# Ledger of designs, part 43: VHH binders against F-box/kelch-repeat protein At1g67480

Target 1, 376 residues: F-box/kelch-repeat protein At1g67480, of Arabidopsis thaliana (Mouse-ear cress) (q9cag8)
Amino acid sequence: MQAFALSGKKRIVNHGMCFSKGNLDLGSRLSENFMDDPLIPGLPDDVAKQCLALVPRARFPSMGSVCKKWRFVVQSKEFITVRRLAGMLEEWLYVLTMNAGGKDNRWEVMDCLGQKLSSLPPMPGPAKTGFKVVVVDGKLLVIAGCCMINGSLVASADVYQYDTCLNSWSRLADLEVARYDFACAEVNGHVYVVGGHGVDGESLSSAEVYDPETCTWTFIESLRRPRWGCFASAFNGKLYVMGGRSNFTIGNSKLLDVYNTQCGSWHGSKNGLTMVTAHVEVGKKLFCIDWKNHRKMSVFNAEDETWEVVALPLSGSSRAGFQFGKLSGKLLLFSSQEETGQCTLLYDPDASPGTQWKTSEIKLSGSCVCSVTITA
Short names: E, the ipSAE of ESMFold2; O, the ipSAE of OpenDDE; V2, 0.75 times the mean of E and O plus 0.25 times the DockQ between their complexes.

## First folded at step 23 (VHH; framework vhh_8h63_2)

Design bb4 (from z2 with T31R N101Q; at its last look DockQ between E and O 0.44; V2 from the best seeds 0.00; counts 0 for: pae E 3.8 > 2)
Fold by ESMFold2, look of step 23:
Structure bb4 (fold): chain B 376 residues (1-376), chain A 121 residues (1-121)
Amino acid sequence: as target 1 above (376 residues)
Amino acid sequence: ELQLVESGGGLVQAGGSLTVSCAASGSTFSRSAMGWSRQAPGKERELVAEIDFKGNTYYADTVKGRFTISRDNAKNTLYLQMNSLKPEDTAMYYCAARSWQTLYKWDFDSWGQGTQVTVSG
C-alpha cells in the first residue's frame, strides 16, 4: 500500500497501526517529506518491499532504525501480507511470567521451536493484576487491570501496546471505564472489553470496543446483568462471553452471552461453561479447563455450538494447575510451579486419537500469567 | 498465600443447623475474596458461598436463604452458618481464598483441608 499525500502540502501519514497524537500532528510538521525518497536506491518500492520481507523477524528493530520510511514499511499491514505471500512469516510465543514472590513480571519470548529469544522491555507503569492481553494487527495490547495505590485498590483504564517491530512500549487511549477482571477478545480487527469490576469494586455490565484505525474506545450495548471473572472468545464475527460470576450466580451457572458485532446486540443462553481456570482458542474451537475438574478440558465447537470433553494425560490424583499457550496450531499446557516435576504438555487437536498428546521441552522461568502468539 | 484451617463440622439431623469456621493465617485475609465450596462423594466440587474483599456476599441457588457467609477481618476468620440442613448438604466443606494480587487466576489460590458435614434424617 502506497502513502497518501495532500496536494500542495506535504505531510507524514502512517497507514499502519495507530500512533500517538504527536506522530500525526499535521498543523506544524508539513515540511517533512521522507516518503518521497526511494526505499532502496535503484529499486522500485514494491520490489524493495519484497526484498525487505526476506529479512528475519529478529532484525525488524534494526530495520526500523534505518530511516523513517523503513520504519513506516516495517510497521505496515502490507508488509505482513508481503511476508505471508513470500512464506517468511515467523510465529513467536510471548509468555508473561511471575516469580514466586509475585513481585516481578517479565515477558519471555520464544520461537516456534521453543528457543528463547530476548525478553521484552519492562511494561510501563506500576505492577498490575486483573488486566487482559490481546493481539491486534501484530501488536500486543495490555489492557486495564488494577493496582494498589496508598493501600487502596484502584482500577485502571490505561492501555499499553508493545510494538514487535520497534521492540518498545507506548500508551494508547484509555478505556472509557476503568476495569479489572473483565472479558476481552478481538473480533474482526476490533478489541472488545466486557464487564469486570470498576473503580469502587462495583460489578460492571458496560462494554466497549476499540477501533485501531481511529484509536478510540466507544461504548457498545451493555450486558443485561453485570458479569466479572469471565472470559471472552471470538468466532464468526461474534463475541462469546462465558464463565465467571454475576449477581445471580457465583460461578455455577452456564450462562452464555453472545454479542453479534454486525447487529450490535446481545443474546443469552445456558449453553456456556461455569468457572474456568484457563482457556485458549485454536481454529474454530475453544478449549477450557474447568475449575471443578482439572483433569479434563471442555471443548466448544463454534460451528455447531456443542461441547465435548478431552481427558488430560495426568498420572495420580493430585490437583494440577495449568495455563495455556498456543504454538503452530497446537496447545501448550504450562503446569503450575506448585506441582514440580510436571512437564509442559503439548496437545495437537488435529492429530489422530492416541497420538494427540506429547511432552514439550519448553521451560518457563516462573509461573505463566498469560500468553499470546504473534506472527510477523 | 493464606493458610486455612476449617473446623466445626459434624453430624446434624435434617432440619438442623451448624456453623463451620475457617481460621486464616497470613498477611492478606482482608484483601482476599473468601469462599466455601463442598464436595460430596463421587461428585465434583461446587461453590456454595463467596464473600468478596468489599464484603458483598453471593450464594449458590441450592443454599440461598438457608446459608449465611460472613467474615471477621479482625480475627482472620470466615464463617458459614448453615440452617435448615438437608441430606443433600452432606459433603466435605472447604474454605478457600482468592487474593487480589492473583486476579489473573479465576480459581481460588488457597484451600483448606476441609471439614465434614453429615446430615442424617
Scores: ipSAE 0.345, ipTM 0.701, lowest interface PAE 3.8, mean pLDDT 81
Fold by OpenDDE, look of step 23:
Structure bb4 (fold): chain B 376 residues (1-376), chain A 121 residues (1-121)
Amino acid sequence: as target 1 above (376 residues)
Amino acid sequence: ELQLVESGGGLVQAGGSLTVSCAASGSTFSRSAMGWSRQAPGKERELVAEIDFKGNTYYADTVKGRFTISRDNAKNTLYLQMNSLKPEDTAMYYCAARSWQTLYKWDFDSWGQGTQVTVSG
C-alpha cells in the first residue's frame, strides 16, 4: 500500500496589491483655498508680509501656528527677502554636538551673540555618520550618510530638512545613489552632492544636484575619478571639490575639481588640499585644516585662487581635532575632542595682524560634529 | 574604546618580510576602521595603511606595493604584512582604530602601545 505523499505545493498567490494611483488631486485643491484669504484682515498681503517680517526670528514657530497662510509665508523664500529688505535678518548658529558617550547627538541653536537659544527637535531616522549638512533657502538639510544596522554599515539616500522658521523636520526626496563621506555644497540655490562611498563601500564618481523647486535629484557629469572624504565649497557660481582620497593612496590627492554650473562640466587642477578635517567659508575665503598639520589652517582666496597659511593659537601637543563654525563674519574653532575643557576660539579675518584670534564665550554641550549658520 | 595590542615586531634583514598583528579587545572591532601608523626616531608619526569597514585598503606611497593590511573580524585581529623591507621602514608600528561614529574624522580614536620593527641594512 504505497502511501502517495501528496506534496501540496501551496501556490502562495502573491496578490500584487495594485496600489491604485488614487486621487493625489485632493491635496492640491485644499492648498489653493487658503491662499485667497487675506494674510491679515484689512491689509494688503504685501503690507501684511512686511508686518510679519518685523517679528523676531524666535517667534516664527508661533507665527506658523496662526494659520496655514501664515505658515506658508513664514517658510517661504520670499519672506527671507522681505526680512532682508526690512533689515530684520538674524544670523543663527546651528551646531550638532555629540556627547562623551557618542550616543547622543543634538542640534544646538545659538543667536548672533553666541547665546544658546534652544535645541532642535530630534532629527528623524537612525543615528548616522558620514552625512553632510547644507543650508538652502534658510533651511538645514541633512543629506545621506551611513548607519549601523545589525552590525553592518548601511549607506543612506535619506534627506531630511529642518525648517528653522517652523522648528520642524521633514523628509525630502532621496538621493539617486545612497552614499556617505561625500562632498556637498549649495550653489545658486541648488544642492550638489559629489563622490563618496556607495552601498558596497565603493568609491563613487557620480554627482547629483537637487532642485528645491522641483524637489528632485538629478545626475550631473561624474567626476573624472572616484573620490571620497572630500568636501565642497561654492564660489562665484562654481562648485569646488577638494580634499579626500581619489585612489587607494593615503594623502596623495591634491586634486581640485571645479564644476561649472553654467556649462555643466568639470575641470581639474592640482592646487588642492589633501585630507581636510575641517572647512568653512567666511566671506570670500575658505578656511581649511589639514589632517597632517593641526597647528595651522590653510586659507583659500577664491578671487585670485591663492593659498595662505594661518597659525592656530594652540598650546601643547594635543592631537585635538577641530571643527569650524562661522558667526557674524568671524570664524569659530571648536574642539572635536570630548575634553570639555577647551575654549572655543574666534578668528576675525578683518582684525589687525596679531589680534585675529580671541577666546569665544560659546560653550557647547559636547564635541562639535558639524555646524551651519542660517540667516533668516 | 578599543584596546589594541600589537605584536610581531622584531629584527629583520633588508629585503625580508615581517607580519605584525594587532589584537583588539571589545565588540566594536568590526565596526571600526583600522590603521597602522609608524614613527621612526626623530620623525613624525606616519599613517602607513588603513582598512575601512568594507575592507577597502589604503596605503602610503612609501609602502604601496610592499605592505598589505588585512583584518579578521572573527578574531578581532588586524594584520600588516610587510614585504621587501627597507632600513627606512625601521620604526615603532602602532595599531589604530576609528569608530564608525567618527568616520568623518581622519584621525583615529584608539591606539596601541606599538611594536618595534627594525630593518638592518
Scores: ipSAE 0.665, ipTM 0.851, lowest interface PAE 0.8, mean pLDDT 87
ESMFold2 (binder alone), look of step 23: mean pLDDT 80; pTM 0.813

Design bb5 (from z2 with K105Q; at its last look DockQ between E and O 0.35; V2 from the best seeds 0.00; counts 0 for: pae O 3.1 > 2)
Fold by ESMFold2, look of step 23:
Structure bb5 (fold): chain B 376 residues (1-376), chain A 121 residues (1-121)
Amino acid sequence: as target 1 above (376 residues)
Amino acid sequence: ELQLVESGGGLVQAGGSLTVSCAASGSTFSTSAMGWSRQAPGKERELVAEIDFKGNTYYADTVKGRFTISRDNAKNTLYLQMNSLKPEDTAMYYCAARSWNTLYQWDFDSWGQGTQVTVSG
């Protein structure tokens, strides 16, 4: 005869953000009236947002501490748009570094002038590999991967988001399929993951897409064949998947799988690159380093699907690993800590030949695992 | 990370066989992917065989059916059995390891100093 709802919870979802169900949900009944208060007494909220847009990005955690309404505004996609229109966006470089032994991963942050800022709080969970990072709506996502447990790789479906406003990590919805060594990229505000290895180490052809507005992962059309150890880049509404393996022959194909997000289908060609050890998108081009020769970059132009080569200005660096970053439309090349003479190089694709390379004063405290650039 | 020492190279006649081995020091051998790379004078290096920690093997087309990669985790030793050798197989052969915690399939972080294999006609 009775209906009970003793433990009712209300989930609060900001624009471009998703809170975990359960203990991160806020009870809207307790604080719902805060949205009626003015952001700044005596100012219309539209004017107040224009004023807040002038605050330096470094002060966002302080702004989020003022009250719940300020926190809500600073976390919103609208606020980023207001800052963009005001010409106040700041570009920061985030680098995940690893000390010797592979146990201590830390996010280092630098501003557009190369000045080191506060480090991020530690990522949740144990050290992992085979994960991917992506930026969506000005926020950093760390997706899946695996851990080594008792001699076996254990795949993860976990997804974590770093919120620059709160300077904290939160958990997002899990992938449908736990994966490591998969391809990942953002296309038009959505995050795609493709292939990799699953829970039993099996090679995957499945792919999923994350919609930040619904906070859910859904399957899309699978690859024609499994692919692992691969990466993805996004250009013009399309997802380009290359590198890695699709069979047991070393370097057996230059397979390029392209997903058109408008029509929801895959198309393949033999115009890819297989043995990539680093990649980055700068402008409308994809830059890759090939395992066979670290003295050059292969550069892909998605508009006409052509490749070209750029020589690296390196000598005596055959033992160094490289990873990429980007900042202000330029490419950063990070080398291993043991390379004291070539700590970081900068490549300007718009400079004239012979002047495109120079040294950078950016110094990392460890080996670069990966990097992203976040504008807010 | 791992310290790798190759041995077993030498001069052999075409059509002959040779086994090269790689002794590893360190506790991470059993969780590393291992590979054999070769480089002939004036050529780019080539990854010819790979074995992951699960025992899956991968071969370049140039050596399939002639070369066999294997590992002995109890002895921390990697092997390459080379049969039906050709003069084109003449190269310096390097043992390589990729730690489980790297993000790219071909990001090998440990290399040996190499052992010379010379095949004469």
Scores: ipSAE 0.462, ipTM 0.765, lowest interface PAE 2.1, mean pLDDT 82
Fold by OpenDDE, look of step 23:
Structure bb5 (fold): chain B 376 residues (1-376), chain A 121 residues (1-121)
Amino acid sequence: as target 1 above (376 residues)
Amino acid sequence: ELQLVESGGGLVQAGGSLTVSCAASGSTFSTSAMGWSRQAPGKERELVAEIDFKGNTYYADTVKGRFTISRDNAKNTLYLQMNSLKPEDTAMYYCAARSWNTLYQWDFDSWGQGTQVTVSG
């Protein structure tokens, strides 16, 4: 009568540590105490801010290291306003470059003359693609995208901010929906994210808006149709979404979706572009390169809503991809491929006909992935 | 960079079917978006079909409903099933690949040498 001792395997109930959503109320615990100290002893804070505003932009990190109050002031939106009023604003170009091996992405910074200043600290997180970059309140945001993890492409909801004044990265609130290859633009101080691919690779119609004041993402009205690979631009307080793909059809999306930020509604037009490879806003014009038309750029005038076509001064049959930049009211054309040895081109929209294109002295360390211009 | 070799092209009668294949050499096939482009004589190369790393498929309007793109990651092979072929489908068909890390580009990074498809009327 052999008593089979049923060894009861104690199911270790892994108590899932409910990581309590600690409300990183990062906003509130700025110890009220440092704000009571004078910014500069013996000066009213407004005058002190004016004094600090006269310091060259390259020295902002040093200023931020002086004390907590200085750091707070230098990183503030108000400080940009003070600098503007003082006539001290500096425009810098930030370019994400990729090396020939595609393994080393670096942010490079150039001044208003196109001279290389420095590289940014490494961006936190894994190497990503399909992300978007946007400038809000003088800060660079790198939004979402996807990365390869264990052989699988994983969509991200991560948002990183680079403070150009402090030369530091921080993480912002995650998107509500992880996504890659979506449209993004800043409109009236808010960041809009529209469409893209979701975690399962599905096309998204959802759209979100970020409020920097509340540090929160909120859903807005969805697109009528899922859309990915699109880009967004802002004109006159409206969000324009163009390009990309919908309905699993190649090149058929000439739809222009326009979001009215005041009424919170989308309206559509058929006067859009299809597969845009590069775009940049310079003044009141939107410059676009269409995938099918590599030798021309399409220019949208937001004032009269008309399109123009401008030839690119490209020599040869090169299928080289391009990216845009902007500096001092000029358009920059970067090569997205290393092999082309192509010089950066500059387009001056205000130049006389036939003289708009020039060679730029700007040299990148690699192929241009994306660029942003930040004024501070 | 993926090495791509197309096969399966040939002569087919209008209304017929043909499957072309692309064998990819390299470890990045499963993490690449793949596509088929075609170029007819005197015409520009056009993207016919695309399949991404998640298996989403996209088609040109001219081939939608007739062509099917598929992939076998275990075999590192891309397929294009072409049904209801038309004389207008006559072209050199090229296999193309785009790495996951270049999603910001619409163009492909790697191309095959092509396989000729001829549809007789």
Scores: ipSAE 0.642, ipTM 0.840, lowest interface PAE 0.9, mean pLDDT 87
ESMFold2 (binder alone), look of step 23: mean pLDDT 80; pTM 0.802
ESMFold2, look of step 24: ipSAE 0.433; ipTM 0.754
ESMFold2 (binder alone), look of step 24: mean pLDDT 80; pTM 0.808
OpenDDE, look of step 24: ipSAE 0.182; ipTM 0.635

Design bb6 (from u4 with L103T; at its last look DockQ between E and O 0.28; V2 from the best seeds 0.00; counts 0 for: pae O 2.7 > 2)
Fold by OpenDDE, look of step 23:
Parts: C-alpha cells; structure tokens; sequence
Structure bb6 (fold): chain B 376 residues (1-376), chain A 121 residues (1-121)
C-alpha cells in the first residue's frame, strides 16, 4: 500500500490587488475646467507658453507649483517644442550611482557642463537589477527588472516615470510580461521592450510597445528566438536588437533583429554585435563595448552602416566594467567598478585623431549603474 | 559569495564520458547563474557551459552537443556531463557562479579550485 504523498504545491495565489477601475471619469472632468483659465492673465496662452519657455530648466519645479495649468504645460511634450523653438533647451545628464555597499542607489543630475545639480527623489519600489532606462518625451522611464524577495528572484513588470520638469516620480502601466535583462529603446515616441528573462527565469521572445498617449503596453510580433541580455537601439525609425544570448550558444549571438515599426515585422541579419556590455548612441553613431574585448569599443555608423574599432584608454585590470553616457555630443565612459576609480573619460568623436580621449571632470558619488541624457 | 568545490575529474580515454560536479555552499545557489570554465595548459580560461538560474543552458561551440550542464538546486550542486571526450578537452575545469545583483552580467564572481580532466588519445 504505497502511500502516494501528494505534494500539495501550494499555489501562492498572488492576490493581484484588483485596482478597481475606479471612476477615471471624475479626473477627466476636473482637468477640463482648469484649461479654460488663462495661463497668464492678460496674455494669450501661446504667448504665455513662450514666456514660460524662457525660464531656466532648474526652475521648472517651481513653475509647476504655481497652478494646475502651469504644471500641465511644463510637463507637456509641447513645452519642450516651445523651448526648442526659443533656443532654451538644456541638456542634463542623469546618472544612477551605486555606493560601495550596493545598498544606496541614487540618481544624480548634472548640467551640460558636468556640474552636479542635485539628486533625484528616491525612486519608488524596491531596489532592482536588470531593469532598463529610457527617455521618452523628456521623461525618464525605469522599466521592469528583478529583485530579491524572501530569497527568491522576482521579475517585475513595474514601470516608473520621472518627470524632469516636476522633479517627481510616478508609476505607469505595468508591462504585460514581467521581465529583466531585456532590450529597450524609444522609437518615434514609443518605448519598445524586447526579450529578457521572465518570471521563471525563462528566456523570452515576447516584445511589447508602450504608447505614452494611451498609457498602454501592447504586444508586438515576438522575436524568432528568445534572447536575453540584448540591447536595443533606434535608427531611422527602426528598432535594432543586438547582443545577448540566444539558443544555447555562448558568446556568438551575432544575430541582429530589426523591427520595422511601420510594417510591424522583424527581420534578421547576422551582422550584429555579440555580448555587448555597454552601449550608447551619440549622434548617428552607436558605441559598444564588447565583453570579449574590454579594451576596445565598436562603433557603428548609421549613415554608411560601417563598423570601426576605437581603443579605450584603459589602464589596469581588464575586468573593469564600464558604462556609457553622453553629454553635449560627447561620449562619457564611467567605471562600473570601484577599483577603477571614479575618473570619467570623455571621447570626442569630432576631435582629431589621437586627441579624442580626455579626462572628464565629472565625478560620480559611486559606480555608474546607468545613465540617460534628457533634453528639456 | 558562494563557495564552490569541484569533483569528478580524472583520466578518461578519448571517446569516453565523464561527469564533473560542483558543490556549492551558501543560500544563493538557486538564484545564481552557474557555469563551467576550463583552462588548458598555456591557454586562456574559456567558458564551456552556463546555466542560468532559470535553467537556460548555453554552450561553447567546441562542446556543443557533447557536454550537458545541469543543476540540482535542492542539492546545491552543478553538473557537467561530458560525452565524446577529446584530447583537446584536457583542462582544469572550474565551477563558476554569478550571483544575483552583479552589475556585469557576463562574468562570474565566484570560482572553485578546479578539477583536472585529462583525456588520453
């Protein structure tokens, strides 16, 4: 009489807090009434917007505190356009830094000269890894990732947005599929998320797109092959997914997946980079650090679709990790490890041969986790 | 940091099979990616196989189809089944782990002392 011990897999019913679709209707009606008020009394709203556009970026939070209408205008995509036309755009560098203990992550903000301005408010949610950051419409998005909860790795679908104008975080719609170590890029105002690891650590082929106007994620065509650790870049309205690992091969995923946003289809080529540890777009060039070659970066020119190799002026251990940044058309090289010091290097792609690399005066409070540049 | 101890190495004839094991000490084994690297005399250490915490497996082209990496989380043990061994597979085999939260997702942060595998022609 063999007692079949029915191992009752306790389905932890994640009580998905049904955020009740409460009355979205009440918020929309209240928003319509403040729009009827003049932005600045005595001025047409278009002129008023131009006036507000002349205010330095550092004062945007103060402007947002004036009234609801000002807040609405300052946070709007249109406002960036008005500032552009006025020649008032400011480029700021946002850097997520990690201290030596790995417990204190903070966003630091620097101006176009690399001078530290301030730190961002703490990002909501648990500390995560494997997330991606992207800029859309002047906003910083921190997308998904994973965290350790009670000894288990938990993938996230959470998306947080930082409004650089209001100096505030908000939560956006969750991804359809929780994931980490995925590719992410903005293309034509939309945010694309591709591949990664899922909730069970499985490699994903699924891809999603976020529409900021509708505040919704939707599935697009999946990759032909699941892949993780890949990165994405946007050129000419297309999404390029490169690097990472797919289907059982160590180091040789030269697969380039290209998504045509117009036709909604993936195309593959074998001319991609493998095992990229860092990447950044500066102008029409894509700069990449290859895992196999830490002393060189690969540079893709989107205009002629050529690759070049540029030596990194690295002194010391080949094991040093790096992250990229960009500021004022220059490439920044940050150390991701404490051992390499906090010296930032600057690469000027327009400089004369042999003079492209310089030491930057930018000093971070810790190791660089990631960075984004936001123009507003 | 995981303590890793390899075992199972030895002398095997070409065409033979061998399984090496890695015992991990620590509570983070199940959340770590694990790998096997090897280093032949006079050569650089190379990654042979990797298994993610989710169970995805990756292999070097040189061992693909011959080697199988697996893990038993309950036993905190990593395995590498090596079939159709070749003299070129002669190397010190190292167990490696990549802990969760590592910024550099391609490298391992913990290594064992290694187990010698020798394939005679």
Amino acid sequence: as target 1 above (376 residues)
Amino acid sequence: ELQLVESGGGLVQAGGSLTVSCAASGSTFSTSAMGWSRQAPGKERELVAEITFGGNTYYADTVKGRFTISRDNAKNTLYLQMNSLKPEDTAMYYCAARSWGTTYMWDFDSWGQGTQVTVSG
Scores: ipSAE 0.323, ipTM 0.714, lowest interface PAE 2.1, mean pLDDT 85
Fold by ESMFold2, look of step 24:
Structure bb6 (fold): chain B 376 residues (1-376), chain A 121 residues (1-121)
Amino acid sequence: as target 1 above (376 residues)
Amino acid sequence: ELQLVESGGGLVQAGGSLTVSCAASGSTFSTSAMGWSRQAPGKERELVAEITFGGNTYYADTVKGRFTISRDNAKNTLYLQMNSLKPEDTAMYYCAARSWGTTYMWDFDSWGQGTQVTVSG
């Protein structure tokens, strides 16, 4: 339960959000002893929350260390709502970078202008590949992947969460099925994982969903065919799974699998891409880097399910690969060849066609693996 | 990241055979997924063969049964044996590696400069 007297919002602890007249006094709400005290002495709690909402996001960990009641407020969904209404939401870009050795990675954090803020605490657990990252409820999740143990690949089921308000990592419930090189996306506050490779490298058709309120993973309808090396995007309550393969031949599947979360079923078509190395969503559009032709990106319009092409402004015989960042509705393209002269590109999809591309002065400390954007 | 250098390209008659190799320098060869890509003038690049992190091999339909990918981890070398070559196989051939820690299966983050294979006749 939300512990605020005005509005009883969702409570996540050990109880669901359900209550009735007979359950008003039951454990459907959080402890009120620290929530009954003034948040700030001398101020009504309504005014105090509005004052706290004006504090810059960088100070959230400090605010959470003041006392239990401040920590509870800073972590609440109500606090994000108050900040939104006050016009105080801040957008930060989180980029996972990897050094040349491939074992030392870090999350770098930037503000909306691309200025570096800090790095996150190191991710817990062993070095993995083929994991996925997603944002849900303002928190960064790092899901599954595989480890190398005694020369053998071992799929993982572990899930780690970074809490931006506490500046710390914690472990969430394991997946039901260990997997790597799977598709992952958030749809309406729930996290979906689909396909991939499991134990012994077997190809998976299974899919599962995480509900942050119950802190559990449950199976959903499986794909009709196994799929791996794929990715997922969400539009209008639907999960779109593309890329990778569903057979043992390189780059052979143009299958688009779409899961409708309202009716709980899959629909397939042959309107996908096969070899995608990066993707990002902006509005109702999905932008993909097509491995086969690095001089363009493919853009999927979710409204009419059509594709178009946007040429990249590459000079000469550049062979640059790219990974995406997103800030303020614009795309950042981080090049694998920055050390050899290729700059980070900036693309504004809303600008006039002659002015959509610019270069960015943003420099990463290593190769971009992936990125997320979190507004809080 | 790996540094990759291809060699062994050349001119071959149709129906002939050729082996190209890729010497890797760097500490991560044995834990990398590896592949061979090719690109002909004016065409999109094509991944023709790969060895995954788990050691499984995959081929494009255009080369299956004719090409064989292999690796020697002790010598940090990747090979592509090409048999029954066709004029359509004419291309610049590139060695590619996917580093441990990447999140997309197709994210080959290291590339060589290429070696030319030309098939006549």
Scores: ipSAE 0.674, ipTM 0.857, lowest interface PAE 1.2, mean pLDDT 83
ESMFold2, look of step 23: ipSAE 0.663; ipTM 0.855
ESMFold2 (binder alone), look of step 23: mean pLDDT 79; pTM 0.795
ESMFold2 (binder alone), look of step 24: mean pLDDT 79; pTM 0.794
OpenDDE, look of step 24: ipSAE 0.264; ipTM 0.689

